# Designs tried in a protein design chat: miniprotein binders against a7ua95r516to809. Part 213

Target 1, 294 residues: a7ua95r516to809
Amino acid sequence: ASLSLLSISDLVPDLQFIFFWMSNAIEILYFIQQKSPAYMQTIELMDDKAGSKESLLSATISANEEAMTILEEVIMYTFQQCVYYITKTLYVVLPGLLDCNPFGTEPSSEQCRRAAGVCVCAVCVMPEAVRRVVSVFQTTSDLLQQYQVHSEIQSQMFAYLFFFTNVSLFNQLIDKGPARGWFQRSRVLQIQASVKILLDWAKGAGHNHLAQKFFAKFCSTVTILASPPQQLSQMSWKALCAEHPSLKPVQLHRILTQYQLMAELGPLPIWQPSSEDEAYIYRTVDLLESFENH
Below, E stands for the ipSAE of ESMFold2; O stands for the ipSAE of OpenDDE; V2 stands for 0.75 times the mean of E and O plus 0.25 times the DockQ between their complexes.

## First folded at step 12 (miniprotein)

Design jz2
Fold by ESMFold2-Fast, scan of step 12:
Structure jz2 (fold): chain B 294 residues (1-294), chain A 86 residues (1-86)
Amino acid sequence: as target 1 above (294 residues)
Amino acid sequence: SDEAERMALDARRMIEEAQRLAEQGNHEEAIRLLLEAVEIAARSGDPYLLVKVAITAIVLALQTGDEDVSRRAEEVSRRAKELSRS
């Protein structure tokens, strides 16, 4: 059956079905792991001169391995299906995050420069676009808890969702940012405030470490774009590469180029790679991130 | 033990037949047979047959995407767990 593409709430019945089967497979895997040692111990304690003990142990090991392989395939399949439908919904709502204004009105450039952090923390509200993204994460969390899915699988799910969100936002910003004006300082500060809402949700949900790890690339990008020109001009190309290791040199160069264009300031140092680093930039062929990279 | 051995053989044959029916696209008959197989597997005293019945039902449900088959597979899984606790 075809699933709705419009909202996460429309997918809940189908997702409940998939999470149900994932939970069942995990529980049966646990059952095998719990029962197998006791049964194996019983066989090993048998005094069997006919050699049937060795045959029975071999048969038990083979049956257990077959069952575990099938269950692992079922768990992986259901995990991949959940990821597919959740990320498909997420991809539709994510662009809105780059265009929303958590301040209700666009703040002036001067106000943003002086009090960016305080303004974000003090006046940040959850726009509808951000609320839609949070709803996808919250619904996923609720379903994982409802079906009592193992914490390690929950962590893997959110690791991938954060990875997907990071890649999607980064690619959209780099690819479409210039045309949509997203590199303008006022827009970047709005994006930064919206991303902070997502990171605050992740922290509240117990996923702070995953969010820190998997949002690193997009957070680095937004941090650079939100930086005052005087702060950035004090850093060398090598220092910027070292401070933002999640960014490939070609990505960092594109970001800095856009920053210089949008800042419209007097003569500033242009961040250019050395001849050594320049060769490295052109060895990295990919500007956009793959959704399959880890 | 002779009766247990016969029940184990019957359960194994039922699981194999259910898999064959599933391969032929007869998913409704396959899941019906697995519901019968779970009771026979329990009487065999072989816990791995109970597990195999439950796994086969879950795999069938996932492969078909059929809601009725999925509900019946849940029934097989629940019954297998109940019987394993006894």
Scores: ipSAE 0.014, ipTM 0.314, lowest interface PAE 7.5, mean pLDDT 77
Fold by OpenDDE base, second read of step 13:
Structure jz2 (fold): chain B 294 residues (1-294), chain A 86 residues (1-86)
Amino acid sequence: as target 1 above (294 residues)
Amino acid sequence: SDEAERMALDARRMIEEAQRLAEQGNHEEAIRLLLEAVEIAARSGDPYLLVKVAITAIVLALQTGDEDVSRRAEEVSRRAKELSRS
């Protein structure tokens, strides 16, 4: 099946299987962690039949370590599989987020049209492209809750998904933005509004801190590009670096250069990189974000 | 107790046999033995036997491409989970 046809709904059966085993492995791991000390203590309190106690204790410790290792491997494997499938669906829907017009009267989703009533829920009034992205995250959240996955694992999963989303959106914006017209102020404002809807969802889902942390680069880029020329032209390179610490010098320089071209601004000496940063603005290898750092 | 020790020994033998059967591709009989073993393991009072049953079921499910075997292994794991909470 072409990747273009893959929806999160199509993956739900496979994800359910993986989430089942992940959750069960976590619970069994928790069980052994809670019961092992008491059981070892019981062995320690047994009458020492000559040398049998130490051997039994050693065998029990070894069996415990082996069991924990296997369970941890299962948890890691299932976690990675979940992330793999979910990120594939995100990869398909994320480009639509950059192209959507949230201010347009685009008709409500086909699903909401089938419901005989005008649903005024936040999801139903959401632009289709944004709704598709939110649907991936919401489905993930629902599955995690359904299988009662430990909160720490939920947080780690959302951290990775937000990281992936930020890297994907940032790289697409930097690489394709000029050619696609995404650096035009009107388009930037649309992107900003779309991202705000996503961030509002993340806040409502209890992931506000993670979203703010992991979307920082993309949000900083959009904030700079959304800034009026009158305002941004008053900010020095140093001030922009300080305001947007998530951006590398090469990234900030690229954004400002493209902004200058788009806004038809003459040379702005105040945007000139510092002597310290001048060497770094040419590091094109650092321009795009890597998926490997997570 | 002598009864708990007997149950522990029985559960251990059943787990070992289930593992052997699974390795031979006899997944149906392996699952049957695991379903019996999980109950005996829980009654033995040895938490590691319950864990061994659960792990054996997990590994079996992840190694097989058979949906029916996987579903039956889920039942073993679910039962182990239920018994671990009691």
Scores: ipSAE 0.242, ipTM 0.711, lowest interface PAE 1.3, mean pLDDT 88

Design yf1 (at its last read DockQ between E and O 0.92; V2 from the best seeds 0.83)
Fold by ESMFold2-Fast, scan of step 12:
Structure yf1 (fold): chain B 294 residues (1-294), chain A 99 residues (1-99)
Amino acid sequence: as target 1 above (294 residues)
Amino acid sequence: DTSEELRKRILKLIIEALRLFAEALRLAREGNPEEALELLARAAELMTEAADIARELGDPYLIEFAELLLESVARMIERLARRLGDEEAARRAEELLKE
């Protein structure tokens, strides 16, 4: 379902409130982390009669630990709330990215000029399905900036969103691809172009490193499926495994099997897994990716 | 009360205010924003007391800590009160923020 009933725009007021609480908790936590060590040193240098200094140090350490625990729980709660609503929206719009065609029959003069000024791919337009996904990421970025959320937490947020997107797209393609015709070469090239638009957005937003890291599995899959038959047939199993380390042997084998079926190739060389990999290939549990981080 | 005993009192007030802060968030998200506003108002009272004691002691760390938490709570009261249409609570929070 590419049409979302829960648009990101509908969630903005609630997300603004949650990010506001998160920002306030982070500010207080940062104060404690930056200022409490010096304060404890100040207490240590105080004149000690009747053991009051040791008691105050103990109380300060205890209060510091409890305060940080409470604040970390608040930050985690707000982070999880944001992730939950953002990923729920992403889940609804992501399948549309696999079904959209970014290649128009004949782009207008205006479209060609904008494409050349905005992106490297002049033959690609940002279709509505891709715009829906980009809108979720852009709105998240805007909210994090509006509430001055620290860069490390911003990076953690996009790391998780890219991780979620990668897992969702990979699982959709592997599980539903054969029935949907997504392994057909024309469809794979459309998927590749759509993914490039998304990755270009991430690069422009300053998240290139995270995008390269967390999209590796889906990008490897699309790269293999988009490879010309002549090129792919020249590569050994060992070479393919080395070039695509993000793919598990069972995943690579499934992709190559689908490639052979969809490409309707003549007599094909055998991609021969190692004995260890062949044993692993038959484990069904590891085909689809888990949404649990790392 | 000794100087050290008063500092311990401030720390206890801060922890209680933080607990109220965390519980207010959960209540606001779970559909009880009016109750959340009451908890935040209580947290503001505790932090006003803590800041007053800290200033009398001349403890820069505790003054800054209490004032930061008071400011954070006041911002949250102002935002939540406006969502609820409680102009009086929003105005009182704005007065706290001026300090």
Scores: ipSAE 0.761, ipTM 0.935, lowest interface PAE 0.5, mean pLDDT 82
Fold by ESMFold2, fold request of step 15:
Parts: C-alpha cells; sequence; structure tokens
Structure yf1 (fold): chain B 294 residues (1-294), chain A 99 residues (1-99)
C-alpha cells in the first residue's frame, strides 16, 4: 500500500454523512409519492362545507409539490457531493491502472488467478493499482447498500463513476501513451488484463450492463491495440468504425497511427478513412473526452 | 380552529421543517455544522407540534408524515451532535427517537 494524498477510506466518514442525508430525503420522498394519492381521495370523501374541502385539497396538492421539490433538490445535491468526492479519489488512483503489471509484479499472482476456482485458501492478490480502484467502487457500493439508497439512484451513481473512469483512462492513454510507452503490445496486454479485473468486479457487483455501456470507448481502444497485427491488418476503416461505434474518427485515426508505429507496420491502404470521415480525423478538439455528462 | 384549518397548519409546519432540513444540509456542507444543528433543532420543534396536532385529529397520513420527518430530523441531530461533541444535544435527540 503506497502513500496517497487522498484515499477513499479517508473520505468514508464524510460520505456516510452525505449518504445518510440522501437516504432520509429518499425515504420521505417515497412516503409522499406512495401515500399522498390515497390521502387526497380521503379528503374528497369528507363532508363538504362552504368550499372548505376544495381549500384543503388545494393546500395539500401545493404542499406535496413543494415538499417533493425540496426533497428532490436535497437528493440531487447529496448525489453531486458524493460523486465529487468519489471522483476526486478515482482521479488519483486511476493512472496506476495504466502502469501496473498484473502478470508479473507478484511471483504467484497469475497462478493464483488461474487456480482461484479450485483453491479456496490461496490469496488471489489483485495488483495494488487495481485494488485501489476496486476499493473505491466497493466502498461506494457498500455505502449505497448500507443506507438502502434506491436502486435507480445507485445505477445513476455507478453510471457516472464508470463514465468518469472511462474518460480518465482514455484521455490519459491517448495523451500520455506515447511518452509512457503504453502503446507497446506487452503494455497493452497488461492494461487489458487490469481492466478485465475491474470489469469482473462490476459483473460480480451487478453492474455488468452499466460497465459495458460506459467503458465502451476505453475497452474499444484497448481491444484494437491488443489485436494481433495479422488480424487487425485485415479490417478496413469502415469495418473498424462499425465494430467500435464509440470511437470518433479522430480517435480511431490516432489509435491506428499509434498501432502502426508500435507494430512497425508499413502503410496500410485498408485503413484509409472513408471520404465522409477524412474531414473529421483532423478535429483535434474531438480527440479527448469531456468529463461533462453525456 | 376547524379540522380543515388544523390540517393546513400541519402542512405548513411540515414544509417549514423541510426547508430547515434542506438548509441545514447546506450549512453543514459549507462548514457551519453548529448552525445546521440549530436549524435541525427548530425543525424538530415544528414536527413535534405537527405530530401532536395530527394525533389529536386522528389523521393517519399526517401523523405518519410528521412522525417520519421528526424521526429523520432527530436522527440527523443525533449524528451531527455526536460529530460536534455535543452530547447533550445527542441525548435530547435520542429521547425524541424513543417515542
Amino acid sequence: as target 1 above (294 residues)
Amino acid sequence: DTSEELRKRILKLIIEALRLFAEALRLAREGNPEEALELLARAAELMTEAADIARELGDPYLIEFAELLLESVARMIERLARRLGDEEAARRAEELLKE
């Protein structure tokens, strides 16, 4: 465990506080949504007097609308606060996924992983960099379950966390990959293995669909880079676009350029962009992804 | 006061308490947890009054609404008070939750 300026464990007390507020607001909002319709029916059954029943009904509707507005704002504020703190820790730990070696940093790690289905006493040691990321996701999952946060909000939170993870990893790979040697095939295979551990966690946690959706761009990138030259050189630009729709033309072009350099391939006419895409491969404003919600 | 007037009063107390609950959150997150505790204490007073009126009327919906909000506010008071080291406020909140 290396030193860190900010770890998820340091944030747990604050996150517990924020999730507790959110959970209370959700409980009250749910009560109003589930019970108010029946209550308004009971008001309509009351004895009518000089417009008094209509005045109470109007006041009840107005109060319910204001109460739900207040509670929705609390839920949104607490959601944004949680995401802010959790993504700060992700920002610190995610770069390590690109540098770690899940195959060889620990003498028995790969043997333990392959034997994990048959050896219950072996400690399957996850690489430290992967463990730090999983710890953030697992801690978040544990807190959401502890405070019984509604499943729709849990899904929205993990959708954003996976989106943030995808953007962070993709941008760092594209931006820093040449200088860091991350496009070398052995490094790409190590990155692919590290991401697989993370995807396996997401599947086991019940978030497989979200992870597949929101990791698509980074996973497509790594899949292309990990492809054997004999296999990839047989795929046209149009075929690659069709198989990897999450990649913009400028992004696919950059990935193939780096692949060509790494694999020491000569010019490949089959990778020529389509006429429609050729104008877009130079749009460097579209190369890196925004952290804004999409 | 008519039964209808009392029900409207309970609704007004609930909305005021919800506004205090939301503002207390913002204060706590902005580094003013002691002011947040004061607003929560006020919200608890409003919900105690609302619950008393609702029980007298025998209105099951308003009883449940007022008691749910009172319980939520009291749990927040207890947690925030212990975080601040205010054991008296935490004990008072525990007394509210026992009922």
Scores: ipSAE 0.794, ipTM 0.947, lowest interface PAE 0.5, mean pLDDT 85
Fold by OpenDDE base, last read:
Structure yf1 (fold): chain B 294 residues (1-294), chain A 99 residues (1-99)
Amino acid sequence: as target 1 above (294 residues)
Amino acid sequence: DTSEELRKRILKLIIEALRLFAEALRLAREGNPEEALELLARAAELMTEAADIARELGDPYLIEFAELLLESVARMIERLARRLGDEEAARRAEELLKE
């Protein structure tokens, strides 16, 4: 099946199966963690019959440790599988977010499947490209809730998905942005509006802190590019570094260089990197974000 | 003490069932759901035995542990069997959940 046709809805049955397995493993792990200490204490209070108590205690400790290890491996495996499938769907829909015009009258043809009629929920009024991205996150949230997955695992899942989304969007914007016209102010404003809708959804879903943390780099890039030339040209390199600490010197330098070209400003001395940063602006290996650094 | 040996046996059965549970997941994800179902069925057998021994001993922790794992395995069997169209296996799993 072509990657282009992969909808999150097509993966829901498989994801449900994985989440169900994860949930069961978490339940068993939680049982061991909560109940095993009291059981070991019970064994410790048993009458000592010729070392039999010590042998049982040792066997119980070993069995509990092995059981917990197996369950943790299952949880980790299922987590990785969920992330794999969800990120695969994100990979397909995220480019559409950069090309989206959220101010356009394109009727979102796909009404919320939850409503028998015209749904005016926040998701249904979203531009189609934004809605597709939000749908992946919402489906993930719904599945995590459906299977009552522990809050820590939910937080880790969304942290990774936001991380992945930030890396993907940032790398696409830096690499393809100039060629695709995404550095044009009008396009940047569209991107900024689209990302705001996504962040507003994340806030409404209770993930505001995670979203702000993990989208910081992409948001900083968009904020710089959305800035009017008159405003941005008054900001020094040092001021921009301080305002956008999520950006590496090489990344900031690339953004400013492309901004100069797009806005026809020419070289600005105030954007010259400091002597301390000068060695780092040429580290092209650090230009794009890695998916492995999480 | 025969009771301590029985407790150790129950613990061994639980660990084996958990290994089967974990392996069944891998097999199901690798495209061998029928083999996964067989491993889960074996895990359910082990947990039935473990629960019976635990009840005979009157050990609340081992009873609860074996029954919880049996329930988990039975739920997985039901879901996997339904996905495969094995209605008989699904029904057997539902029966295990009612006990």
Scores: ipSAE 0.819, ipTM 0.952, lowest interface PAE 0.5, mean pLDDT 91
ESMFold2, look of step 14: ipSAE 0.780; ipTM 0.948
ESMFold2 (binder alone), look of step 14: mean pLDDT 83; pTM 0.809
OpenDDE base, look of step 14: ipSAE 0.819; ipTM 0.953
ESMFold2, fold request of step 15: ipSAE 0.786, 0.783; ipTM 0.947, 0.946
ESMFold2 (binder alone), fold request of step 15: mean pLDDT 83, 84, 83; pTM 0.811, 0.817, 0.800
OpenDDE base, fold request of step 15: ipSAE 0.819, 0.818, 0.818; ipTM 0.952, 0.952, 0.952
ESMFold2, last read: ipSAE 0.774, 0.752, 0.787; ipTM 0.948, 0.948, 0.947
ESMFold2 (binder alone), last read: mean pLDDT 83, 83, 84; pTM 0.815, 0.813, 0.818
OpenDDE base, last read: ipSAE 0.818, 0.819; ipTM 0.952, 0.952

Design yf2
Fold by ESMFold2-Fast, scan of step 12:
Structure yf2 (fold): chain B 294 residues (1-294), chain A 106 residues (1-106)
Amino acid sequence: as target 1 above (294 residues)
Amino acid sequence: DTSEELRKRILKLIIEALRLFAEALRLAREGNPEEAFELLLRAIELMTEAADIARELGDPYLIEFAELLLESVARMIARLARRLGDPELAKKAEELAKEAEELIKE
């Protein structure tokens, strides 16, 4: 049952039905938005022999407002249904992204030397776990295009999906990462490479701006964890905060504290927050204390 | 009825059809596709009436609005029938939609 639930393909017929309904509602809404202003002006220009023009105009305004409300509710409902199905699938496949090796299983050096084509193919190889995540995004993109959903709604859909993906990956990395070995340097570099594959897909799909915006927090976290301790030790707290504005001071402090614990280095320089940030961090001592002492 | 009263009647028919369209979606998603199908058939009837009145009035906005909604509802009926895996029901839905469109054109 679990294996069947891992496939976005199993949900395509349901998604096709919902996207088709959404597309129909959008077309009707678009018609009203484009045509009703001119129609209402036409009513206003009518010769009012019986004094009923104002009543018709009022009825038309009321009907248009009610129609738009109904259609917006349908669009919102279908949007939420699509998001539910897609994020349910993402929820299952996303953890695999943190456990895969995006560099692939390297062929023996002799095989690579004998077949240059194999090395070229290896550059294009996508781990199965990453492929599953990309497949969800690609299927969503294909369905939105197939049913001619307006670009504004497509952007809203991917903004939400990228936001969801970013938060899910960030939370799993922060909360489970140390116990799962995800903070080990070799693993962090693999995670960084896997995320780059997702970002490259988003760029190719025309969503580069959305990906940069909504993946910022997770990307900052991975960048910090991939940074050599020597380079981080040369930066002030203020400089670290300025370089990673997507992270809240408390989140940045937790990441640096965990990095210090995992690095097994001698005494590290003190990364001290400002007075204001220090007060904020100390108010969340419960989370930081648990993280440092266990 | 005055032409203004007839235009108000068309608007009421359009709103009722949109409500049926929205409710049919909820029913189809909640596992009641047969009831959803019946609501969409009712919406076709309302939109056919609205389009006929609009064409007699010569109101291009209301004609286009009613015809767009009728076409959308007909497409959803056909899709819903296919989703149920009933080719005969889908064929009947398509034929009914074509008959409604022919009534509008007359």
Scores: ipSAE 0.700, ipTM 0.875, lowest interface PAE 0.7, mean pLDDT 78

Design yf3 (at its last look DockQ between E and O 0.82; V2 from the best seeds 0.00; counts 0 for: SAP 71.239 > 70)
Fold by ESMFold2, look of step 14:
Parts: sequence; C-alpha cells; structure tokens
Structure yf3 (fold): chain B 294 residues (1-294), chain A 95 residues (1-95)
Amino acid sequence: as target 1 above (294 residues)
Amino acid sequence: DTSEELRKRILKLIIEALRLFAEALRLAREGNPEEALELLIRAAELMTEAADIARELGDPYLIEFAELLLESVERMIERLLRRLGHDDLAEELRR
C-alpha cells in the first residue's frame, strides 16, 4: 500500500494478501510438525532391500528441516511486512491521543442517550482520535482471526504493536510535553481518560496481559502526573521507584521535575533520589526509549 | 527407480516448490507480480508431479504433503491473478 494512507481501511487489501501468504505457510508448517515424527517411525519399519533406508531417513530429516526453515522465513517476512504497514498507520494516528479532549466530545447520539436512560455520559462517545487508534488495533485483530493465524503469532503481533504505541506516546510526552502544555493537570486528566479507553479495548479484546506489560512505562508516567499533590508529595523516591519499576531514574526524575513545576510546589526538590540512583538521573541518553530491542 | 529413490524425488520436488513459493512472495512484494505468478505456476507443476508419484507409491504422508502444498500454491495463483485483473483465469482455476 502507499505510505500516504492515513486510514487502516485503505491498507486492508494489501494486509489480506500478506496474511493469506502467512496463513498458507503456517498450515504447511503445522502439518510438518504434527505428522513428521510418525512418518519417521514409519520409515524405520520399511523393508531395506535396496540398502538405502538410512539414506532415506537422512534425506527426510534434511528435507523437513529445510522445509521448516523456508516456511519460518516466510512467516517472519510476512510478519515484518504486516508490522511495517500497521505501525506506519499507527504512527500517524497516535499523536492525537495527547491532544484530544475526551470530556469535550458532545454526546450527539440519541441512541446512546436513550440506552442509558436519563444518563448523559460524556464517556459514551469515543473521541475521534481514540477511535482511529482503536480502529487500527481492531482491524488487525479481525484480520488475524479471519486468517486463523496461530495464537502465539497473534500475541507476538499485539505485543509489538503495544510496545510501539508505548514508545511513541512516552517519547512524545517527555520530549514535546513542556512546549505543548501536556503536563498541565487538566491535560494530564484528559490523557489519562483517553488511555483508559484504549486499555478497556485491549481488555475486552483479550489482550489485557499484553497491554499491562507493554504500556507500563506510559501508564506509570500518566499515573504519577495525575496524582493529587497531597498524595504524591508524601511518597518517597524509593516508594515511587518500587511502585513504578518500568521507569528509569532519569525518566522518573524528569516526570517529577515537571510535576513539581506544574503544581507550583517551589524549586526545592521534594523527591531525593537514592544515592545509587543519583548518578543516573541526568543520563539523557536513557531518557527516550528506542523502537529497537524492546 | 526404487521406492526410496521415488520418495527422495518427491522430497526434492517439495523443497524446490517451497523455494519458488518463498521467492514468489518476495517478487510480489517488490512490485513484480507477473514474475511471481510464473514461479507459482512452476511450483504447481512440481507439486502435481510430486502428488502423482506419491499416489503411485501409496505413501499417505507424502500424498497429504504434496496435496496440501499444491492446494496452497493454487490458492495463491488464484489470488494473484485477481490482483492482476485476470479474474477470468482466476475463476477457471477455482473450478
């Protein structure tokens, strides 16, 4: 598909093609894995009149190994192709999560209003920015199910997509947050509400364990920033590290510095790093996350 | 040809067809779907031969292997023909 696509729906025909290749490779690989051991036993029982039984066994082992290698490479290549195009779409839509106001969406649907009785709920209508991200995840899930992709591969794909989402959101918040006003309390609460909608989708889709694992850094950041000053100021550095182990010392320090500035708690540091961590709070090379090897 | 030599031939045909299958994928993704189609057609010819030999031997494993791979290659040919605008040829293959 073209790199100019902003919607996952425009990529579906190309993704269907790639998943179809993957699905065929998986079927053949599964056949070999399930049937080859019994076949090897069958060869051991054959008559050895030509004196070539050991040669046939060796050839069969070699052919099965080569076939599985070829098929595994096809599966890996198609996986990488899917991830490439899906993350291109995701990269375009993710920044909107940090700018949207989930509380400001007007509940215009009479069906939503009537279904909730007299309740007018601002959370009944998913903000457009969140809907775009959810649409990428939901379309991916639907395609994986449509092509009966093995559950382990489905888990690996969503693990990577959630990892990519976490890195993208965390890096933008840390890097651009001061200039964009994203550390203001009202903005943090809006971001927290948007992330909750996304996490609720992941739970409903059966990916709660992956979301908990791979969103941990961004979620920890938002949780700290959303904390009331009275509660957060009573917590020690050690307690914060223990509650938020996904955050590196330089990251926690940056988050707390922005929190203290925005809550107008004065310039005197409230949270004193442990002596071990103090050496690491200014390691700017560790501040932003890499999209590689995570 | 001994039955063991025929089994080795079936295995060689399967491996060559799998190599063609993998190369056709890369060609299709690199913007050369006509050459990808040529490789898939050759893979289908290899798998037809492999299936015929396996049926003569009565080897259930090799029959199933060859037929599964042939079915997979034929489905990919059909799908690639539809992408290239050859729906008439794709429908003929489907039958």
Scores: ipSAE 0.765, ipTM 0.934, lowest interface PAE 0.5, mean pLDDT 85
Fold by OpenDDE base, look of step 14:
Structure yf3 (fold): chain B 294 residues (1-294), chain A 95 residues (1-95)
Amino acid sequence: as target 1 above (294 residues)
Amino acid sequence: DTSEELRKRILKLIIEALRLFAEALRLAREGNPEEALELLIRAAELMTEAADIARELGDPYLIEFAELLLESVERMIERLLRRLGHDDLAEELRR
């Protein structure tokens, strides 16, 4: 199937299957973790009939370890499969977020129109491009909740998805932004508003800390680009580094250089990298984020 | 002691069932849901035996473990049957 046609709804049956398998494995693993220590103690308290107790204890320990190993492998495998499918869907919908005009009266999607009542829920009032991204995250949340997946695994899932989203959006903005006009102030403000809607959703879904952490780089980039020239031109390199610690020197330098070009600003001595950072601004290999660093 | 040997047997059955459970996942993901179903059915058979032995021994931990795994496997069987279009067979398993 063409990646371009892949919707999260199309993946739901497969995801449900994987989540169900994961949930069952987690339940069994949790049982072993919670109950096996008491069982081993029970064996230790049994009457020692000719060394049979030690043999049973050893067999129990070995069986529990093997069982947990098998279950952990199943959980890891299913987790990876979920992430793989969800990120594929994100990859398709994320570019639309950068081109979205959230200030435009785009007609509400046909699906909300069929419900006789004007649903004024936060999702229904979202721009279509933002709604598509949110739908991926919401579907993921709903599936995790449906199968009562442990909160730690939920957090890991969202951490990775937000990481992936940040890397994808950041790389697209840095690489394609100048050519696509995404560095233009009006476009930046649109992007900022779209991302705010996404962050507000994440906050409402209970993932505020994760969202703030993993979107920091993209948000910093957008914040700098959204800044008025009069304001940004008064900020030194050192001040910008301190305010945006998620950006590497090479990234900040690239952003400022492109901003300068777009805003038709002359050379700004105050944006000159420090002597300490000068060696790092030429590390073009560090310009784009890697998906492997998570 | 015959009871200790039986407990060890139950543990072996549980481990074998878990291996089948894990392998069934792999097969299902590789597009072999029918083979996956066969492995899960075998796992359910093993857990039924394990649960019976555990009940005879009166070992609460092994009873709970075998029954939990059995229930998990049965749920997976039901789901695979539905995926294969055998809704009738899936409903029969719920009874």
Scores: ipSAE 0.803, ipTM 0.945, lowest interface PAE 0.5, mean pLDDT 91
Fold by ESMFold2-Fast, scan of step 12:
Structure yf3 (fold): chain B 294 residues (1-294), chain A 95 residues (1-95)
Amino acid sequence: as target 1 above (294 residues)
Amino acid sequence: DTSEELRKRILKLIIEALRLFAEALRLAREGNPEEALELLIRAAELMTEAADIARELGDPYLIEFAELLLESVERMIERLLRRLGHDDLAEELRR
């Protein structure tokens, strides 16, 4: 373990050790799942004494249940350890994504190549804050590939990392956005561009479906805030709820209230909640998202 | 039935080795890698015994299971030896 977290690189040796244990446990579990059914059939087809055959079958079933329990606990433990260290690193770098400017001045091709040695200009244009977040995801992907972790576990890992990222960004935007100026249109467009870079990375890595699912709330928020006033003012509350089902009524109401203030639409009752939703816009306990996946 | 009893013995050895595997991970993560290494060596001994019995019986499933678990445990022993600075011992194990 690192004494201080300077970057994702500082965690690599510890993560490699944990992924190595996880990979070994998964391989053993996979063997049991793939080979045990055929073995049990072999026992059932034995022409030996009936009592000995049933006793062996019972012992095999019990051993399989016990082995799977032990292996699942090992996999869960190593998975939780990886998630803990990776999300701790994400927590530090994520706020930078809300403050960076992806429309900034591009470095010259010469500067990009000199700074990185083997850098290509296109990827060097990415803002440093976005690069730090992408680096965490890329390092995780590289480690999963290095230790040949099964695709299902890889998908579960990125599902949780995307879930964590979505909750962290959404909560920061809603809670601190007004004070930080993040609801201003120019800032929202910068945030939208930065999020697109993350989503494009996820698509390239084969996780597009997970990214679409787990970033839904934050993407809906940014999409609404980035909408032109002419377009958004023509949409009813019911239409917005239908377009953005991931947002709770209190969340949608807060977002629209901030939008009206920024866009200077005046004191218009433009997005009145439906009668069905009116009570729910006051549920302040539902405003911020929990880090517990339900 | 001797054959049945031997197959049950192999299953018990496998479960005990898996328990040692899990406990070794806990010890390694809690800062006791030397104790973790000791448990993994015991697991390797149990799996060597299990593989020998399985080969005598000619049971392909139990042979493959015991050999897979032995190989996995040996890989972890090698990795832990390197982490403890015993690279020479780790290299010897790979042969």
Scores: ipSAE 0.726, ipTM 0.925, lowest interface PAE 0.5, mean pLDDT 83
ESMFold2 (binder alone), look of step 14: mean pLDDT 82; pTM 0.782

